# VH-VL binders against q9nrl2r1430to1533, part 35

Target 1, 104 residues: q9nrl2r1430to1533
Amino acid sequence: GGVHELSAFEQLVVELVRHDDSWPFLKLVSKIQVPDYYDIIKKPIALNIIREKVNKCEYKLASEFIDDIELMFSNCFEYNPRNTSEAKAGTRLQAFFHIQAQKL
Short names: E, the ipSAE of ESMFold2; O, the ipSAE of OpenDDE; V2, 0.75 times the mean of E and O plus 0.25 times the DockQ between their complexes.

## First folded at step 21 (VH-VL; framework fv_ficlatuzumab)

Design z17 (at its last look DockQ between E and O 0.86; V2 from the best seeds 0.83)
Fold by OpenDDE, look of step 21:
Structure z17 (fold): chain C 104 residues (1-104), chain A 124 residues (1-124), chain B 107 residues (1-107)
Amino acid sequence: as target 1 above (104 residues)
Amino acid sequence: QVQLVQPGAEVKKPGTSVKLSCKASGYTFTSYWMHWVRQAPGQGLEWIGEINPSDRYTNYNQKFQGRATLTVDKSTSTAYMELSSLRSEDTAVYYCARETYDESWPYYYYMDVWGQGTLLTVSS
Amino acid sequence: DIVMTQSPDSLAMSLGERVTLNCKASQSVSNYVHWYQQKPGQSPKLLIYGASNRETGVPDRFSGSGSATDFTLTISSVQAEDVADYHCQQDYSTPYTFGQGTKLEIK
């Protein structure tokens, strides 16, 4: 396809990925590295998955897109205690997302 | 009680390095992030960086251009801040500060306990 | 970097007066702003976190408000022991930044 202006969803995902605190969320958690993760988290999701969904136009409503992003953060906070680096990164990234999401 | 103890003062020449210590007590050292903040004479506070003692993950203020290095010694519950290539403008009181968090949404992180600070004087 | 600007730089108040200290962020920081009190020769002490949450042990006369870019620390009735520098700090993004501080004195 040709070059086109990014949609609001695409742009927001790009901004999230570029954020300094995106590292816990860039891709799905490795079952090898975290063996019990998928025993706890039943709906795993990451920014790369969300980006793919955006590219495939799977989000018909902004609320659907927001729900997936919030799920991503929810998973992080469910699995990681708040004093972990992952949880703290998630808190900052979520704060950023909430401000940016107001533009949707 | 929770306490952070720092040395009183350090005197250094320009171009040298200093390693400041912060000994924690009264709490589980690895369960709380540690921050370093400095204050030049008569000036405001300036954030240097933070470290998670549990996994040694760090964030730095880029203003220091890699001159600052945060480390921890879990066995002694001590946090360290090393600053290299010292300049006269690095003269300041350097604080370590423990970060805690709110248990309720949205789970704010904040510095609830501070050391008494170390006065670093950099002069030729 | 997010710039935090406090106002005024200094003020002198009479005992019992209402004191209002302002802190403005160069961009929205939601409500991730904390206030610290620093008495002469002492280290900073946390007063307010998350814009409006009073830290345990902090007197009721201290309160915080605000969101996005404009924040306020209020002392409903200033006391002699409130003489200090007051610092606001954003915890929204790294690098965390502080205001330049406000010096509060008693007349």
Scores: ipSAE 0.882, ipTM 0.946, lowest interface PAE 0.5, mean pLDDT 96
Fold by ESMFold2, look of step 21:
Structure z17 (fold): chain C 104 residues (1-104), chain A 124 residues (1-124), chain B 107 residues (1-107)
Amino acid sequence: as target 1 above (104 residues)
Amino acid sequence: QVQLVQPGAEVKKPGTSVKLSCKASGYTFTSYWMHWVRQAPGQGLEWIGEINPSDRYTNYNQKFQGRATLTVDKSTSTAYMELSSLRSEDTAVYYCARETYDESWPYYYYMDVWGQGTLLTVSS
Amino acid sequence: DIVMTQSPDSLAMSLGERVTLNCKASQSVSNYVHWYQQKPGQSPKLLIYGASNRETGVPDRFSGSGSATDFTLTISSVQAEDVADYHCQQDYSTPYTFGQGTKLEIK
């Protein structure tokens, strides 16, 4: 809702994008490079999409914003085994997010 | 039995390069990350970087970015750490360490098996 | 970089005493802290991962606790074979960093 909430969402998205472990989450997974991804992941989402939703004021509640970020991580762990580079990056970025989200 | 075998010692002159090896056995090499950590005489432990042998993704301590190169040979289950432009301050024991993980929440990663280390001495 | 500060730098204990080793992170690392034992002339050996989880084969006298910035390793009844350096380490963010170590001796 308010200007302070939208600023906080934008600040957090910027911090997530700047994090070294953001690379699997910046844009949607390429169908060409990962052909089966969209057969498995029904609700794809990425940081660029979340940032655009913040810019368009599409999040009414902090919980909606948090749910999209958690969906992003859940998709990662559903598709990727834990020994993959994507899953390890997701684990570290999610840990970072949980600490930063306390500010919301 | 999981083992990481490293050569005992290497001696090099300043300005040269070294490539240290770490031979893994007793587990599926490509299923676990490998880390490199060094310890100068009488000092603490310093993380150099990590590599995923499956896809060769690497992550470096910025202190070593540009000088350290982590590689693997999947066919011999061997990890390598190359350090260039050596200087006396690089004298240390260099360890390789396997990182294991939990397969369900909470998802911890942790270095459960260490090599015995290679003592690198850099001196004129 | 996240600085891990251990205290004390060294201590000497009588056999059977309770030992508490402290590790403080310069910022929250959640529970992503691990403890290692390094005996003289040997490589580190994992004791505790994720702040409080004992690694397989580690004696029950070792336990870990803490979260966020303050972490402890406890040895409930110290034994002669526990003479070692003890390191905490965070893997919350890269670069991974270790504390400077605590040297435990038997007096």
Scores: ipSAE 0.769, ipTM 0.921, lowest interface PAE 1.0, mean pLDDT 93
ESMFold2 (binder alone), look of step 21: mean pLDDT 93; pTM 0.947

Design z18 (at its last look DockQ between E and O 0.79; V2 from the best seeds 0.84)
Fold by OpenDDE, look of step 21:
Structure z18 (fold): chain C 104 residues (1-104), chain A 124 residues (1-124), chain B 107 residues (1-107)
Amino acid sequence: as target 1 above (104 residues)
Amino acid sequence: QVQLVQPGAEVKKPGTSVKLSCKASGYTFTSYWMHWVRQAPGQGLEWIGEINPSDRYTNYNQKFQGRATLTVDKSTSTAYMELSSLRSEDTAVYYCARETYDESWPYYYYMDVWGQGTLLTVSS
Amino acid sequence: DIVMTQSPDSLAMSLGERVTLNCKASQSVTNYVHWYQQKPGQSPKLLIYAASNRETGVPDRFSGSGSATDFTLTISSVQAEDVADYHCQQSYSTPYTFGQGTKLEIK
């Protein structure tokens, strides 16, 4: 995809990335650092991947975009116990996302 | 039973630093986040920061402009809050508080156990 | 930062009366609001979490409601032991913030 005017999806991704609790989600989990991650998580995704999909106009519906974001959070909660820093960050970021997604 | 024990009081001069302790017992120390909250005389509660004892990840209230440092000693199940460049307005009761969570999505986090607080008096 | 504003600042009630404490957030915090009770000379105690949930064994006369920006803590029939400051807190985003508190007294 080429350069185009910032869409609602693009703006939301920017806001998610800028959020203080985005650090677990900025890029895919390293298999080196977390060897068993991909044995558990079958559909890995991260904000950089979602941003790329947005830039390529791969999302035709808001629901598709939302599904990927929710998958990202679902993966986090599936792999991380609730007391982990990643899970807590995910909880706050997801809450933020749910409010922002209402604008889509 | 779960409890957090804090020293009763500290007296400090302006410009100095203080390190307050919070000893946890009755639960797995590394399994729960610890928060620090202060309360100036006759005022409301003010959040200072949080720390995950497991990985020592922290978040701070930017109001303190880096003056607050949260640490933990896992071997003694003790959380610490150091506050530097003390000012008279830092006079307050400082609480540590354990944060728990419910197991149901969306996984609410809340402070379920509080220490009795340490009164910090900053005066010249 | 999200500002939590409680009202009233203080109130005096007669035993058995219904008490309503309000907490307003400067922006939507969904239902990530918790209520704490602080009796004189004591540390805060959790009453309600997630705006309406309880698991601390507090009496049934305490209840929470609200969402987005407006939250309420209700005491259906105030008792003498309910004399305390009540604090609302949001955990929607950091920094966590508290209201300024409401002081409840008995006439």
Scores: ipSAE 0.907, ipTM 0.955, lowest interface PAE 0.5, mean pLDDT 96
Fold by ESMFold2, look of step 21:
Structure z18 (fold): chain C 104 residues (1-104), chain A 124 residues (1-124), chain B 107 residues (1-107)
Amino acid sequence: as target 1 above (104 residues)
Amino acid sequence: QVQLVQPGAEVKKPGTSVKLSCKASGYTFTSYWMHWVRQAPGQGLEWIGEINPSDRYTNYNQKFQGRATLTVDKSTSTAYMELSSLRSEDTAVYYCARETYDESWPYYYYMDVWGQGTLLTVSS
Amino acid sequence: DIVMTQSPDSLAMSLGERVTLNCKASQSVTNYVHWYQQKPGQSPKLLIYAASNRETGVPDRFSGSGSATDFTLTISSVQAEDVADYHCQQSYSTPYTFGQGTKLEIK
């Protein structure tokens, strides 16, 4: 919503991007490199898209921002088996997000 | 049954390198991450790093300044940890540990099986 | 690096007493804390994962609790075979870190 929340969303996205486990989430998955991804994941999202939505003031409620971040993790766990490097990175980044989201 | 077998001891001189082995059996090697942890005599446990045998993705404790290298041989179900430029402070027991995960909710990761450790002594 | 601080450093207990071991993280680690038992001359053995989940085969006298920064391992009625070092470890952030350990003895 307000200027304070927009700044908080931006700060949280910056912290997520800086986290060592952000690498699977920085940009949308490449269809060329992972051809079946978009057959399985119907609502793709990534940190660069979320950051753009923050910049365009597309989030009116904190819950909308949180929902996009959680969708990002849900997609990761849906596509990637739990023993994969992507799923473990998602697990640690999600835990980090849950702590940071308490500020919203 | 699940086992991680490590050689009992290694003795090396400062400035050399060592490659420690950890042979896994009783499970699908590529389905579980492997961790390396060391314990200097009378000291606590120190995490060295982790490797995913499936894709060979690794993550290291930066304190080893790039001296540690984790690898796997899928054909022999063996994990390796190489430590270069050895110093006397590297004298420790080196453990490998398998990390399992829950297949049903809640989905946690945890180190459930440990090797018996290799005592590395670095001395002139 | 996240510092895990255990207390006490050591303690001696009578058989059958309740033992409480503490582990404090320098920042929140959610519930991503694990406890290990290390008997003299042996490798660590997992007791508790994710703060409160008992590993298969671990006696029910062992329990864990806590979240965020403060964690405890409880032995409801200590037995002679419980003589060991006990370590907590966080897996919230790399590098993973362990507490310095608590040495449990029987008096």
Scores: ipSAE 0.807, ipTM 0.927, lowest interface PAE 0.7, mean pLDDT 93
ESMFold2 (binder alone), look of step 21: mean pLDDT 93; pTM 0.949

Design z19 (at its last read DockQ between E and O 0.86; V2 from the best seeds 0.88)
Fold by OpenDDE, last read:
Structure z19 (fold): chain C 104 residues (1-104), chain A 124 residues (1-124), chain B 107 residues (1-107)
Amino acid sequence: as target 1 above (104 residues)
Amino acid sequence: QVQLVQPGAEVKKPGTSVKLSCKASGYTFTSYWMHWVRQAPGQGLEWIGEINPSDRYTNYNQKFQGRATLTVDKSTSTAYMELSSLRSEDTAVYYCARETYDESYPYYYYMDVWGQGTLLTVSS
Amino acid sequence: DIVMTQSPDSLAMSLGERVTLNCKASQSVSNYVHWYQQKPGQSPKLLIYGASNRETGVPDRFSGSGSATDFTLTISSVQAEDVADYHCQQSYSTPYTFGQGTKLEIK
């Protein structure tokens, strides 16, 4: 491919991935490791999926992009109690996202 | 009653290691993160790190460059902080602190219970 | 790392006066700021969490405000038992960081 300037969505995804608290969100949850996850979470999503959607230009509005990111966090908080490492990481990452999203 | 009990004092020589304990009681030990914070004489508070007793996940202040190690013993509801390669600058009161949380957005995490602290003196 | 700067470093107030303590973050920390009171020879005690939420058992004269980078702890009418060091802390990102503290004395 060619080198081009990253879109605002692309750049934000890069920043989210680079965040220290991104580890629960990089890829979809493994059904093997978490057997009941997909019984509870009906709209699974992760940063790699969102990145692919960005690359395919599937987001026409910033609100659509934001909705997917918020869904990702919502799934995390729905499945993980607040005292879990995943939930705490999600809280810090979401706070970061909310600040960065104001630039969109 | 929620309590965190720490030893009163430790005296160590430079270059040695120390392992400080923090015994928790009055609550479910594995349900709350534990933090370690130190305070040098006449100075402010300095965050060392955090540990989730449930899965032993940790985050450290990089300032300590791997000298600090946080562990827990679930069977005794005790958190530990080991600090190696001690220096005179490590002289401080070391606190353990339980971090609680809100169940609703924006999900604050804050240290609501503190131990009485252990005074670590590092001197030749 | 996020730097938390408190001001003033110290102050002496008369009983009943309004006290204002400031805490400034080097970057936005949203409202993830907490305040602790530390009396002489004691451990820190939580006063305010999430910038403006008073911890259970904390007197009504204590209040917190602010967002993003500027935060304030206010004592509406300072009492003798309020003599202490006050610390602000951010939990927005690791490493957690504290201000250098403000020492409050009574004249």
Scores: ipSAE 0.922, ipTM 0.962, lowest interface PAE 0.4, mean pLDDT 97
Fold by ESMFold2, last read:
Structure z19 (fold): chain C 104 residues (1-104), chain A 124 residues (1-124), chain B 107 residues (1-107)
Amino acid sequence: as target 1 above (104 residues)
Amino acid sequence: QVQLVQPGAEVKKPGTSVKLSCKASGYTFTSYWMHWVRQAPGQGLEWIGEINPSDRYTNYNQKFQGRATLTVDKSTSTAYMELSSLRSEDTAVYYCARETYDESYPYYYYMDVWGQGTLLTVSS
Amino acid sequence: DIVMTQSPDSLAMSLGERVTLNCKASQSVSNYVHWYQQKPGQSPKLLIYGASNRETGVPDRFSGSGSATDFTLTISSVQAEDVADYHCQQSYSTPYTFGQGTKLEIK
């Protein structure tokens, strides 16, 4: 059921946060530290926000949860050139997510 | 010509440290990650770690128990691997390898150019 | 750590034969597997990246396949210059790990 699905979303977010490559995605990018980020990225999102949305039962479908996670990676690849540490971390974390998401 | 140049050999005593060099040429040094990989005599390849020269971000194989340190000198396009508390079991060829990437999806990262290796001999 | 297990440990082939080298991961690594050739006394040379993509300058007789846990490197028609050790490596998660290698010889 619905309770089991929400527990699965929380468990997956926990696994993503524990991953060594999660560091670019834990919280929203600071406008002060990265002044041009929000000129380029119009739908910012991060793992802490996704986790709060799970806690507040804001995801009604697994596809909505998956879409937010994929948006997080898409933002990373849009803003960061492929040679950056952020982009490589995103690539490895996304690969991990794709395998784990098969369980949903 | 993309090239990674390493000294041919180093000899050290147990308990000391070594700092191995890898001089890059023929490409923009800060645009590609650098990896370090070793190969003990008659053995396979063992990954030591990676460094991004642009921001100096690093990841290490925990097997080295904090003994390995990766650094770069951007002004000379040179990567370094320091290994401390040397043991005879650290005797190996140590390679640096450049990691490139695909510009389009899927975004594979892969080690396309390798140095010739430095033979480190640790003996009393 | 993800263990990469290669088989066989060595083999001897006649010129022109088809060679299949195997690499098995201890867990899924998706397609993040790479193959290297290491000739005697030389550094490794990349052959295949991302399981199936041939690196620039690598002869057409080399091909790779597989996903998840089971990967193969195929040499469609072995040549004398193919005498080498062959290594697989995963880049799915750190630490990156290599297989133990397969030594290819010509009879």
Scores: ipSAE 0.847, ipTM 0.937, lowest interface PAE 0.6, mean pLDDT 94
ESMFold2, look of step 21: ipSAE 0.846; ipTM 0.937
ESMFold2 (binder alone), look of step 21: mean pLDDT 93; pTM 0.949
OpenDDE, look of step 21: ipSAE 0.910; ipTM 0.958
ESMFold2, fold request of step 22: ipSAE 0.828, 0.843, 0.823; ipTM 0.932, 0.934, 0.927
ESMFold2 (binder alone), fold request of step 22: mean pLDDT 93, 93, 93; pTM 0.948, 0.949, 0.949
OpenDDE, fold request of step 22: ipSAE 0.921, 0.921, 0.919; ipTM 0.963, 0.963, 0.960
ESMFold2, last read: ipSAE 0.842, 0.838; ipTM 0.937, 0.933
ESMFold2 (binder alone), last read: mean pLDDT 93, 93, 93; pTM 0.948, 0.949, 0.950
OpenDDE, last read: ipSAE 0.921, 0.921; ipTM 0.963, 0.963

Design z20 (at its last fold request DockQ between E and O 0.84; V2 from the best seeds 0.87)
Fold by ESMFold2, fold request of step 22:
Structure z20 (fold): chain C 104 residues (1-104), chain A 124 residues (1-124), chain B 107 residues (1-107)
Amino acid sequence: as target 1 above (104 residues)
Amino acid sequence: QVQLVQPGAEVKKPGTSVKLSCKASGYTFTSYWMHWVRQAPGQGLEWIGEINPSDRYTHYNQKFQGRATLTVDKSTSTAYMELSSLRSEDTAVYYCARETYDESWPYYYYMDVWGQGTLLTVSS
Amino acid sequence: DIVMTQSPDSLAMSLGERVTLNCKASQSVSNYVHWYQQKPGQSPKLLIYGASNRETGVPDRFSGSGSATDFTLTISSVQAEDVADYHCQQSYSTPYTFGQGTKLEIK
């Protein structure tokens, strides 16, 4: 909660978006390009959606924000085998997130 | 037996290009990332970049962006690294290295098998 | 780029001694550090991955520890075949970077 926490959430989302490994997470997976994705992933989430939720003050606790970011990574690892480019990007971005999130 | 075979040496003139090969055998080529690392004489190791043979996704050390090109030939299980506009500072041993990964937590990626390296000499 | 700084640059040890090699990162790299052995004229060989996990076939006298910025490779009882350069490497952030190496010799 609080205005200072929401500013910290925005700063962290900006850093995540700027990271070289953010490319699989910028927007929701296209159903046209990946037709079976939404048969497997039931709670889709992406950085653009998380950023909008920060902008609309939809996170009341830091844990809620962290849960959405971790859901984003969990979806990636559930759908993508470990040898894929998406899974490796997710692993490195998640490691970055874990260090940056200590500031929350 | 997992092997990465590289030619032993190449000699090139400044201003030219070289395309170094790395022939993989003993494993499913498209299931593992390939990295390229170089080592100038008497010096440390320097990462050039990575390629996923499955989708050909690449990521380069910015120092080499625009000069280095990583490619693969899936039909021959061969990875390639091309370096353009060669200069004497590019004289080094160039290694390819396979990156493996954990299937379960903790999820590490790590370079487990290395080629013996190609000594590139840029001179003349 | 993340700078990996190894110490010492070189050392000479007697057979059977315990040796500790240090690696310091310029910022936190969590536990994404790997150690390689490179014998003269050879390519690097993976010893330790993820700070502390020994690769298959590596003798148990080799161990790794550390997190965040400070990492060590320990050889509990140095053998003649351990004469090599040792490198640490981080995979937390691209570009991946290596330390400058530590040369181990037997007295």
Scores: ipSAE 0.850, ipTM 0.938, lowest interface PAE 0.5, mean pLDDT 94
Fold by OpenDDE, fold request of step 22:
Structure z20 (fold): chain C 104 residues (1-104), chain A 124 residues (1-124), chain B 107 residues (1-107)
Amino acid sequence: as target 1 above (104 residues)
Amino acid sequence: QVQLVQPGAEVKKPGTSVKLSCKASGYTFTSYWMHWVRQAPGQGLEWIGEINPSDRYTHYNQKFQGRATLTVDKSTSTAYMELSSLRSEDTAVYYCARETYDESWPYYYYMDVWGQGTLLTVSS
Amino acid sequence: DIVMTQSPDSLAMSLGERVTLNCKASQSVSNYVHWYQQKPGQSPKLLIYGASNRETGVPDRFSGSGSATDFTLTISSVQAEDVADYHCQQSYSTPYTFGQGTKLEIK
């Protein structure tokens, strides 16, 4: 029950969420707003889902955590052309992630 | 030929506002981000902000504290940068610049076409 | 904000000499660094993007290298038309930031 330091995964998720370019990734894409999204993306994921998995200690290896984050970006680049705001945000956020992930 | 055309110069008093234009031609206006960069006399380049003409998403350098407003007119393929509460320190050449991108990872974004710039002089 | 520091501030070279311009980032920016050439009275012109990719139409004598925090623009054999200010820029994160520039002159 006492205050404890966040795990490396928790901390990284916090940093990703706080990043200016995290807005496309905070939660799952709305099917209402993007009707064809789930016809294309078969393994949807978002930072809130990843955070929940971290909180539930579902990641036993750093590679598993990294895989989910990379999946999130992969989905973004698969669906969004490079000139979209989402894709550009994804590019910057992924670059940030890659540097931070080296600490894991 | 891709071109960004900007007016040559603007002269304004401190405390007023200016709206600079950047007319794009030779490419699909909504397919490329537009950036605004300024350069004070004898100084380096300073990033003001970016706008996606397609969805009008904007991101600003917080240094301007909301004084800068980026807009676009799709019908005329024109980007605008409005700067309010002008100060003498805002005296600079203001450039608009088209940002292109790579189609392959890691998807570099870079400013490949620049306007000729508008010299904004702010003086009492 | 990420600070980009260029060195030297100015440089005078003889025709045909090898020119090396440096750009240092205050933190890792991966390879998201671009170089621009700005001739007197002109707008910046893209030379190198992504640290090492030469823009179409840029002479072969220009090359870029580096990663993380240290980047270099090289002119293998400087020409008279290369007199200009050279700017590095990071696009790793917002706000985008530029170096203070390096002024290249010919002796």
Scores: ipSAE 0.919, ipTM 0.962, lowest interface PAE 0.4, mean pLDDT 96
ESMFold2, look of step 21: ipSAE 0.832; ipTM 0.932
ESMFold2 (binder alone), look of step 21: mean pLDDT 93; pTM 0.951
OpenDDE, look of step 21: ipSAE 0.910; ipTM 0.957
ESMFold2, fold request of step 22: ipSAE 0.800, 0.821; ipTM 0.927, 0.928
ESMFold2 (binder alone), fold request of step 22: mean pLDDT 93, 93, 93; pTM 0.946, 0.947, 0.945
OpenDDE, fold request of step 22: ipSAE 0.919, 0.919; ipTM 0.962, 0.962

